# Designs tried in a protein design chat: VH-VL binders against q9vpl3. Part 398

Target 1, 224 residues: q9vpl3
Amino acid sequence: RGKINIQRPKAPHYERARVVAVTQPKYPELPKAKSCFKTRAERTQQQQENPYNEIIAREVRNWLDHSRLVAFFHLSSITADDIFRVRVQLHKQNLHLKSYGSKIIEQAVKNTRYEAIVPLFHSNHCIVFSPDPEKTAALLRIVRRVPQMVLLGGIVEETMLSRNQLVAYAQMPGLHAVQAQLVQTLSQAPGHLIQQLQAHQNSFVQVLDVHAKNQMNEETPKST
Short names: E, the ipSAE of ESMFold2; O, the ipSAE of OpenDDE; V2, 0.75 times the mean of E and O plus 0.25 times the DockQ between their complexes.

## First folded at step 13 (VH-VL)

Design W66 (framework fv_imvotamab_arm2; at its last look DockQ between E and O 0.24; V2 from the best seeds 0.55)
Fold by OpenDDE, look of step 13:
Structure W66 (fold): chain C 224 residues (1-224), chain A 121 residues (1-121), chain B 112 residues (1-112)
Amino acid sequence: as target 1 above (224 residues)
Amino acid sequence: EVQLVQSGAEVKKPGESLKISCKGSGYTFTSYDIGWVRQMPGKGLEWMGIISPYSGETRYSPSFQGQVTISADKSITTAYLQWSSLKASDTAMYYCARDEGIWDEYYFDLWGQGTLVTVSS
Amino acid sequence: DIVMTQTPLSSPVTLGQPASISCRSSQSLLHTDGYTYLSWLQQRPGQPPRLLIYEISNRFSGVPDRFSGSGAGTDFTLKISRVEAEDVGVYYCMQATQFPLTFGGGTKVEIK
């Protein structure tokens, strides 16, 4: 008795196949609801007229207007659990991860200064908002461990930045750090000048002392 | 200014309780974790434990588990290290240090000035 | 626990000369996330520790260029290209790949 290959079952005898074919339950074709034939364009148009979309669009505008840091990401296939973990890490840093549909974004930014971001939302995307631009470095550190999040660009202090520019921005020392460094540098400058001025004076005094000592040695008559 | 300021030096007897503090300022306290490090006189650094003020989660080194308690008060941006009963062997410098608290990345970028604890009979 | 072994214990160096400190871990410090959580700290006499390098080779903000870190897996090195007087102190490696966090025994850098 040949080993029944369960992975490739032999085709049944033609008579059996016929009987099986005839005995297959004919399920009535589900009435193709007219709604199933709506073109992508019609579906998109109906979504635009949804009052709910307007509310969400206003929310998006509010986030954009109150954020000093906005980062745009392409979101690849990610599990709900993974995205939750990312969200927690971001939230700890006062970073807010949001995801909106492309149409909502379009509606939200239409005729605004943010209209340039629309091309970024052709696929699955997420946005991170923050009131603090100093969190850019923290954001990038968090996201570097999330390969499913690809940085596309961002807005920092009302300036649109490319991916590379955003990375460069994150590498810069914070404003306060730079200011502190400047103050430190400025505070050291007078000290250095004083040291240099004193060095010349000290050198001059040393030369004079040597000269005086030499003269004293010449004036001491060898009392033979 | 971003800084960690620790409480002053302590002189105690064996068996006494002690709680020392580490106050963070100039940054968002809950965004960072606080670690405690022991340095015995003339010895190296020993990691004791860490606390996340954001979640309240605390982790201890096995060597210090049950020997000390690490806590934090978010309202006053202060972390604590406490002993219920001090031993002479607890004589050391204790440092608090800030960790960025991002994922499992633990590096201490900011340190307190240290608290010297002397336990003598 | 991961044991961190530093060598040498003491490194007397002439001013302007290079110094090298080695740190070896008892197991690989490569984390499952693909990063290696090795850091170097400097402790000057009478001061708290200071972060120099994180993740093997990244200099922390404000750290001079003369400090560099390298290594992989279980072997790591801190290099000072030109030792200055302010570099005197004890240097520690620290691993944070696995709990508990552990430090090396320290290397004392002194001026000859």
Scores: ipSAE 0.636, ipTM 0.827, lowest interface PAE 0.9, mean pLDDT 88
Fold by ESMFold2, look of step 13:
Structure W66 (fold): chain C 224 residues (1-224), chain A 121 residues (1-121), chain B 112 residues (1-112)
Amino acid sequence: as target 1 above (224 residues)
Amino acid sequence: EVQLVQSGAEVKKPGESLKISCKGSGYTFTSYDIGWVRQMPGKGLEWMGIISPYSGETRYSPSFQGQVTISADKSITTAYLQWSSLKASDTAMYYCARDEGIWDEYYFDLWGQGTLVTVSS
Amino acid sequence: DIVMTQTPLSSPVTLGQPASISCRSSQSLLHTDGYTYLSWLQQRPGQPPRLLIYEISNRFSGVPDRFSGSGAGTDFTLKISRVEAEDVGVYYCMQATQFPLTFGGGTKVEIK
């Protein structure tokens, strides 16, 4: 089980709270009772008309546009304390843990090359973004201690990779893996690139569907 | 080039203070912890302690707790090892080494060139 | 503190012949997460240490495949299948399963 054995300081509790405040993103504070008890009509209307969805979708586009590494995970039941410890480990490595609703993801990637990722978000998930593709090995080293986060696949330098391809990429020495993929991409005609991406996407989706089915044990809450 | 470059050799007398440095370059400094290792002349390696420049937190070997101070300045990507009062027994080679420190798992994939500290009257 | 004991203290070896270095820990190095944080370092004469092997048997980038690590629990071995002149130096095991981090006493590999 993943555990942060950060040197438990004997410092006063305020120092722990101070470190937490600095390393945590500031979330909008919504009363849980209000969010949990909205009527069906209010939820439907908010999802259909809420301009907040477009603001969040722009955030997702910004992350996708500025991240050289994106990794997708199925997220099973995990305590808030455990996911916080994982977030701290990730943030230290310039890896940013996020979660978004499937409709927001669909809105964000509509009419883009990433439209194929939408099926990955029909279950409980999290996404890791980073501008640093060389941090793939660090990401995998962090997550191997976190069984609640199951790697589904990712995007490296705008190329979709399966779970196994991403693991293999992480084991390659430095920029050689990126150069090898770049040479493969440049040596293909545009039509062949589309055909191979579509074939790879089908294989990738099939592998993820089998894996997600085997791992899915909990109801996935929708987020907004 | 990914490097740890340490400050130059020092010759000191007992009772003097000293601060030696370890500058990281070519990588994201705050993603790695910096450890300090002592090697007495003709002897093996001893772990002294480690600092995370990300959080500023330090851990010391019990043998060195209170004997040295480990610090870092992330704005200049530099870690420090400091004595307030040197002893002749502090004569040794001192290495810095880095590791990502993921879940406090260390194997130190990069080492500095070493700083020889000689303390004699 | 976990005590790491290396044998032999010195290993004179003929060029091209194998060398084997043993490391024994005073406690199991198996972490509660199921991994064992045992590393091997090489220190050539006049140089800083360098990482050879991590997590018992994983060869670090740029390390020749004549180096291999094995073991479990409290007993670990570094093997050099065919010693080259550049392999002269002192080899250390190190454990990171628990603080404080500790090293073995070192094994000097020399050419006969």
Scores: ipSAE 0.678, ipTM 0.849, lowest interface PAE 1.0, mean pLDDT 80
ESMFold2 (binder alone), look of step 13: mean pLDDT 92; pTM 0.942

Design W67 (framework fv_imvotamab_arm2; at its last look DockQ between E and O 0.17; V2 from the best seeds 0.00; counts 0 for: placed apart)
Fold by OpenDDE, look of step 13:
Structure W67 (fold): chain C 224 residues (1-224), chain A 121 residues (1-121), chain B 112 residues (1-112)
Amino acid sequence: as target 1 above (224 residues)
Amino acid sequence: EVQLVQSGAEVKKPGESLKISCKGSGYTFTSYDIGWVRQMPGKGLEWMGIISPWSGETRYSPSFQGQVTISADKSITTAYLQWSSLKASDTAMYYCARDEGIWDSYYFDLWGQGTLVTVSS
Amino acid sequence: DIVMTQTPLSSPVTLGQPASISCRSSQSLLHTDGYTYLSWLQQRPGQPPRLLIYEISNRFSGVPDRFSGSGAGTDFTLKISRVEAEDVGVYYCMQATQFPLTFGGGTKVEIK
């Protein structure tokens, strides 16, 4: 199975998208039996009391606690197939794409250091988790090809970053690369210092030699 | 540390067989393709072929098709380039390089240090 | 095969001055997926190649801001805004839009 040729369907032109949206068959709303009208409040209450939500919330918390890279995305109209393709690409990079409901996220992060992320989940969102912060650049490269995924921000090494900060972070050389550069720079410094110190000594010796030679020449009486 | 480490320099005679290696470390070996690039002395870069370690699928440049064999052993995270019969014209530096493997792109983000192969009578 | 032609072959540059390298392809490098798979590589003396730019204009991680890529279709340019001593080497363009992958002939950047 070669490189998955992910044919990226070009997002239809805005005008075409509008036409398609307008021409979509409006299926008659199924008669909502009065008994099915659970008030938004009743639905929300039932979701909060669901033991399943607690389990999922724990899962989310576990992902947050074990991830050094967390990125938050807004999802525009995206097909399941497109999401799957993105997931495959992310998985190749050991990046994990997850989608959770806003209520689950709220429950998961309540009274935690992650509570500040709750406002990001007002619409369709997805989260990418990674144990490796060095994958930030790879993540951004993948997502750049997915216009339906809009980067909102992220958490890197326990620090919340804005979209712009995350982009800037991704452009920085990896920690190891920076360390290597630092070591190289530090290793060159002593050599340069030694050279400079030796240069002064050599120059001093040369001056002394010249002086000694001049004195010897002055002390040799011209035996006329 | 993420790196590709290639086998040492080789000195061979024409007609001899040779297999050089490229070992990947610090990353998931099967998630990335490995390409081989030839650089003749004082010349430019030539793409030889590429292998997907997870599937074993290999693609060759037409210029190198039948001339070399590219293989990989995912168990030891190593890719190979081999000749059945070396020619003097095979004298070159050989680089392995990792394809980043994002979508359908083929760009090499990680390179080995190179293996110098010298074929002389 | 797509032929990649680089110009100039040699580019002597004064330190601190800009440099520009051109790469022309024999056919359009626009892939059916809408992306252009052109990359730039740097090879310093005695070192393996290093990725600088991918997909025309995207700098690879750790690449200084002084490097920039531009172009479309068949004409591409790598620019170095201020050449530094460490920039000495041979630069290659590579296309990966079609198999086989092909490299340009290289441009040698030297300090005057």
Scores: ipSAE 0.465, ipTM 0.745, lowest interface PAE 1.2, mean pLDDT 87
Fold by ESMFold2, look of step 13:
Structure W67 (fold): chain C 224 residues (1-224), chain A 121 residues (1-121), chain B 112 residues (1-112)
Amino acid sequence: as target 1 above (224 residues)
Amino acid sequence: EVQLVQSGAEVKKPGESLKISCKGSGYTFTSYDIGWVRQMPGKGLEWMGIISPWSGETRYSPSFQGQVTISADKSITTAYLQWSSLKASDTAMYYCARDEGIWDSYYFDLWGQGTLVTVSS
Amino acid sequence: DIVMTQTPLSSPVTLGQPASISCRSSQSLLHTDGYTYLSWLQQRPGQPPRLLIYEISNRFSGVPDRFSGSGAGTDFTLKISRVEAEDVGVYYCMQATQFPLTFGGGTKVEIK
């Protein structure tokens, strides 16, 4: 709170202090002043930020491990009021809308069967988790009024599904019926695009199967 | 199994009160709204109202607003329809039905067996 | 209130022959979201109603494919391609595009 003095300092005292600094090694007070500004609190804050990232990553892993339905969406510009109303609609159906940073997702799924989902998070996104795969139809019924949420695909009962496969799943009573419909749909769809999606899905399922087997076996080595 | 089970038939006199129930089983009760539908003898279906156990919000048909009370107890997964003073014209079959109520749209995928209410002198 | 008018009131039909039930609403049932919330219910004698078709033409799970729905705007049709004995009962259309929810008056399907 006081005024800054605009008059220059008394020359003799200031000049002698400056001359001593110039004629000696670089002014020691300057290095100590910089060291003082890098305090214990700053280093502690940096260390705490890493633990928060891991806590959030563990949250994502926990959602993935306990959700039999996971759906991925591209999220366009949407008001806070609109996304809140969507979240309320979803939550009533035991569908949980979440969004995480790409770095957090990468950290969460590293060395897991879900590594294939990381590219989905390079743009604005959201994820819906649920323990109830039978709620897929309800999810689609909710989001059809939300053009800002564009379905990209999902995971049902540990099987990765494309957008079209997930929509087909919603119209069927069980996982076996979804697999049968998937085969029928692929034979009817445009060949190039569906073949690419099927190849990627097969690769994702293979990775998931390897990781699941390693996790279930006693004394199993960690595999990638 | 997934079902709505309603309370048994009732025989009442005009002026008596009545509360009939609809118990949901085998599903997450609060994910569905419960609607009540009246069917007078030999007549068609009339929507009476809907409750969302999730929020407690009710909506009534204008024809039934103030005539009945719709309520729910989510702790025992039960919805109720009640009259404070029955009239002979309340003689009808009463159904409950459920729907997810997504964006306030309804198609009622599951119905209770019905409760016959007879009100006579 | 949207008034739902069904015709015919009664539809006697020979086993194995088609039946067609019409439902007309007093206002368009097209919702602002682009969907039409028109459903068809079946009530067999002595039983509660059951859902047959929702959103004009979508057959509910477990409903035989001889049931089909069509229509738009204010005019809707339920068709039974080949009537079977179990199809005897009263059929209702219902709209849920706006409150209050309203039903058609019903169409009785019976075997001649």
Scores: ipSAE 0.698, ipTM 0.859, lowest interface PAE 0.8, mean pLDDT 80
ESMFold2 (binder alone), look of step 13: mean pLDDT 92; pTM 0.942

## First folded at step 14 (VH-VL)

Design cc1 (framework fv_imvotamab_arm2)
Fold by ESMFold2-Fast, scan of step 14:
Structure cc1 (fold): chain C 224 residues (1-224), chain A 120 residues (1-120), chain B 112 residues (1-112)
Amino acid sequence: as target 1 above (224 residues)
Amino acid sequence: EVQLVQSGAEVKKPGESLKISCKGSGYTFTHYWIGWVRQMPGKGLEWMGIIYPSDSYTRYSPSFQGQVTISADKSITTAYLQWSSLKASDTAMYYCARIDYGEYFGFDYWGQGTLVTVSS
Amino acid sequence: DIVMTQTPLSSPVTLGQPASISCRSSQSLKHSYGNTYLSWLQQRPGQPPRLLIYKISNRFSGVPDRFSGSGAGTDFTLKISRVEAEDVGVYYCMQATQFPYTFGGGTKVEIK
């Protein structure tokens, strides 16, 4: 069983009090034991200050810096057997499925060119990395059969892309056309850097909305 | 196939230096951590430390800080565990193991072990 | 440091019968990210340890379905539904929730 004793009886303390009352001149009164408990706030703060996060943040930065394909997913409840089957299929295509805590991702990308991705990780998520951007089509084919994984967007050849742009990239002869369109659109508007970050964030939010609507419309008809 | 291959058994005298190795293959060496684990004769497992080969960042268990040095050479996909001066109490089996925090969050593949015997 | 305490197999394990191993931690292994980083390792005689279970209940690649993990907080269990001859060895629980990483003392599984 657990470590906590839920026993209520305090008969021993009552008996001790009677003994102390009889022998008070010889034995001084026992002070009441002060309960020593870490408060919920202290426990939460202790967890938030875990230095272990720096170790994992280093790993996240390395994967981001050395992958030519990075895809971000929202992850709904999925069984261990299902995610294992997906990981096996992805691994055959040199696609590496990773899951990191939101706080770690924020720490890893803060003050880097990747900082704009932080809003994507407010709920359950996972990331797929590959050194080979030509595997984007294979990735989308595999994930299409996994309704629990919702594509939010990604980074291909250092260019941040929405879901629709990743789908387009998979069908295009090369990434240059997508990059040219993005550059042309953003260069015609003031505040290039801010607009680029906002555009990517807005595109990712729209992907979630579209997926949610599709699931609401098709989930019941397709389940069993 | 992921594989970690460790150097052969060593027999040393107290005060001698030693460097043992762990060579990784079948994966991108710089993307995964390597940890070292000690198992004294007839006893359990003790974690010693980890290294990230990409930048040679190390973190040690407090009980091993200052007693050993962990290093890596990513050009030959090899991690090392080193003693400047061995003691009889260093007699043990030493394992290297791969760890990734994005997949299993645990030691997924292990080397075969290197037996180190330190006696006078 | 988090102290990991394992209880040994209390009853003799007969081939084909179930076995259960307990692991208790001195404090909760639930990380602030919501995950619990508890693993189970198997070490067969004369061999290195190998990963069996990660994150409490997830079987590693190649691990037979007769192995299962369960638990939460500070109390964890590894179960073998039908013990086979190749299951002889020492089993260790390990926590990776807090630094430094710590192992249980080990539980020896033997066939009688």
Scores: ipSAE 0.703, ipTM 0.854, lowest interface PAE 1.2, mean pLDDT 79

Design cc10 (framework fv_imvotamab_arm2)
Fold by ESMFold2-Fast, scan of step 14:
Structure cc10 (fold): chain C 224 residues (1-224), chain A 120 residues (1-120), chain B 112 residues (1-112)
Amino acid sequence: as target 1 above (224 residues)
Amino acid sequence: EVQLVQSGAEVKKPGESLKISCKGSGYSFTHYWIGWVRQMPGKGLEWMGIIYPSDSYTRYSPSFQGQVTISADKSITTAYLQWSSLKASDTAMYYCARIDYGEVFGFDYWGQGTLVTVSS
Amino acid sequence: DIVMTQTPLSSPVTLGQPASISCRSSQSLKHSYGNTYLSWLQQRPGQPPRLLIYKISNRFSGVPDRFSGSGAGTDFTLKISRVEAEDVGVYYCMQATQFPYTFGGGTKVEIK
């Protein structure tokens, strides 16, 4: 019933095209007949979207590769003024708060040593980067005053650490040898760290889901 | 503090080549993009292109593709904008500006500008 | 290309009075990531542009509280609550939602 505008394809057509593109990375081409039904504006938008995503993924990979401290956070609803104040405090300690879309993070870390972090990014999230791992204590001190930011885990000196392991690292006296020894000890069971990070993420998501339901609000969460 | 320092004013004749520079300091140069923006005398701002100094990946505005070359040398924290053959219509103020996509998603810090005058 | 249109072309204002600048885009600036990549820049006479506001309403470091941004979709506003002598200059809106990045034509704020 009703008229269908062939010049503007519906959501089911877009979803099929996206799935085909994902499963055929070498030749992500749409069938000629289906591509003819897209409007010129939609084709232009889609073409710009593809290289745009790759641009941001380059930035994410570079931050991960050149930061000796990376901390992952779930970010609950927070005002622009409040997050700005947090950014100012972090910047004074050479800590850089960044937000990227979940799909961009996935694209950036796919087939890299960082791929295990993808499950940590579900709803709102942010990442703190630093070239200085001794700033972990300063980071946790600042974030302790920000209930909207919940630590999920991190990477220190290329070693993935759970929330508890990162907290333990932060409590070391700031002597290089002592901190290196802790990282060395924690890295002796690498397979268990990824599972612990995923378990923590799942437990946290369950807590957030219960909290969201208890709020009884109909607002959709914002993805950054 | 973050600073972008550009090379001095240039006076050239049509057909000559030119390379101007933009030196970054006070931040990790390879973690941020550098964009180039043109402002013709008495007119507004036009985006020319961007470069990522970490891998020299570039993207140009369609209006400037093939007219200029953007490059960077991360060892001296410097980005460049280059013409193989200048035209009188290239007379303008040229700005470099820093971009990141993890916070601002726009041009946050700007160089002082390089005035390029092309006349016969 | 997304066309950015600013009004007014010039805004003569008395010191201490408010000023308002409008920016309209030819299509929505809301990205599929959920954010709207609209910035406001200030260019004082003889100086380079300076970032004032990003993502519609986020004030950049060092920018006075008298500057505020608002809007959604295709219609955006920059407000100066009390214009000071140092606010004289040209103001530009910019979009980074899609390539090529485009700027508004500019609004000149001057004291009358």
Scores: ipSAE 0.722, ipTM 0.878, lowest interface PAE 1.1, mean pLDDT 81
Fold by OpenDDE, second read of step 15:
Structure cc10 (fold): chain C 224 residues (1-224), chain A 120 residues (1-120), chain B 112 residues (1-112)
Amino acid sequence: as target 1 above (224 residues)
Amino acid sequence: EVQLVQSGAEVKKPGESLKISCKGSGYSFTHYWIGWVRQMPGKGLEWMGIIYPSDSYTRYSPSFQGQVTISADKSITTAYLQWSSLKASDTAMYYCARIDYGEVFGFDYWGQGTLVTVSS
Amino acid sequence: DIVMTQTPLSSPVTLGQPASISCRSSQSLKHSYGNTYLSWLQQRPGQPPRLLIYKISNRFSGVPDRFSGSGAGTDFTLKISRVEAEDVGVYYCMQATQFPYTFGGGTKVEIK
């Protein structure tokens, strides 16, 4: 019986090797010890419901509830001075530029109709609030000059709008203008109808007049 | 223009009750917090507490908890600070100030102050 | 509570000269959201406090450019590049990073 070389065991028969390979206990990779370095995200999650966040969240909610225009912006490398300038311009139009933490916003809108906005706040952001939806055009005019402010979307009259929809909204004639146009169009409709109804009658009268004239000409005997 | 106008100076005796007022104007009163700050004669500023006028939510400094009551009437855009029983140690200037967490994250506009003198 | 310590207590300054006020916090004022909520207030004699600087370095509306704020973590500085007569008063730092809000002890700026 040949000395079993314990140091270099002969490769098992193919069938045995297959069984050994299949029966090797797949030990679940020990969850890589989450490195003690709690990711910024984990640190943010474990931040106990800081009463502070609740207080700020209350404010955010109040702004959302009382604003008819809300616009969400991403801020790209904007300086404090630039923000200040924009804020001043917006304020002149009764537009309120605010900046809140993403977690605060999340807390504020949790289980509310605004919950869908949470994905918009993954980076540096600001929110513009206004009680007047007619200020949308003014808002867009101001922020067009600020390339660091990128419009993400907004809420107008309780409707969430995409960036493109907000731009389109701003280009629409004001509600009053549309209403005025509608009233004008409606006021012209009866006039057109009357004209159409009278046109047939007038045509008929003209035909009768021509017929009458022709009959009068035939009845005039040539006095020889 | 944002303005906070406080009630006039008060002279009181120990044990008396007092309610001072802070009226906000030139902004949406219900959207901003109002805080109260005490300044004793010749001393620094002490934060007392805050109120959110929209729903009258209040938070106090531990040092002032139970000592004063902060309230607001949003219908007249006015915040209040009141004592049930004044002490001589309550002699101070009291300021109301607006807090904006969306920008300044602190006191951005201040009232003119109300001097409260408590003497026997 | 966060303790705010200001130095110096008094700062006599010649007109036109610069002034510097230091504020130290007992702990970091960096909020979990990344901002540091430190403000500087000016109180002129017989007047209410006025906001000068917020979030370390942002000048509030109407504040002259001679005022500047700097700092990080626990150390903050207010600088006046050229002191004017109207700058006489007491200056306070304030933290709003956590409750309770706390103020520094104040620095009195006087003209020599």
Scores: ipSAE 0.836, ipTM 0.921, lowest interface PAE 0.6, mean pLDDT 88

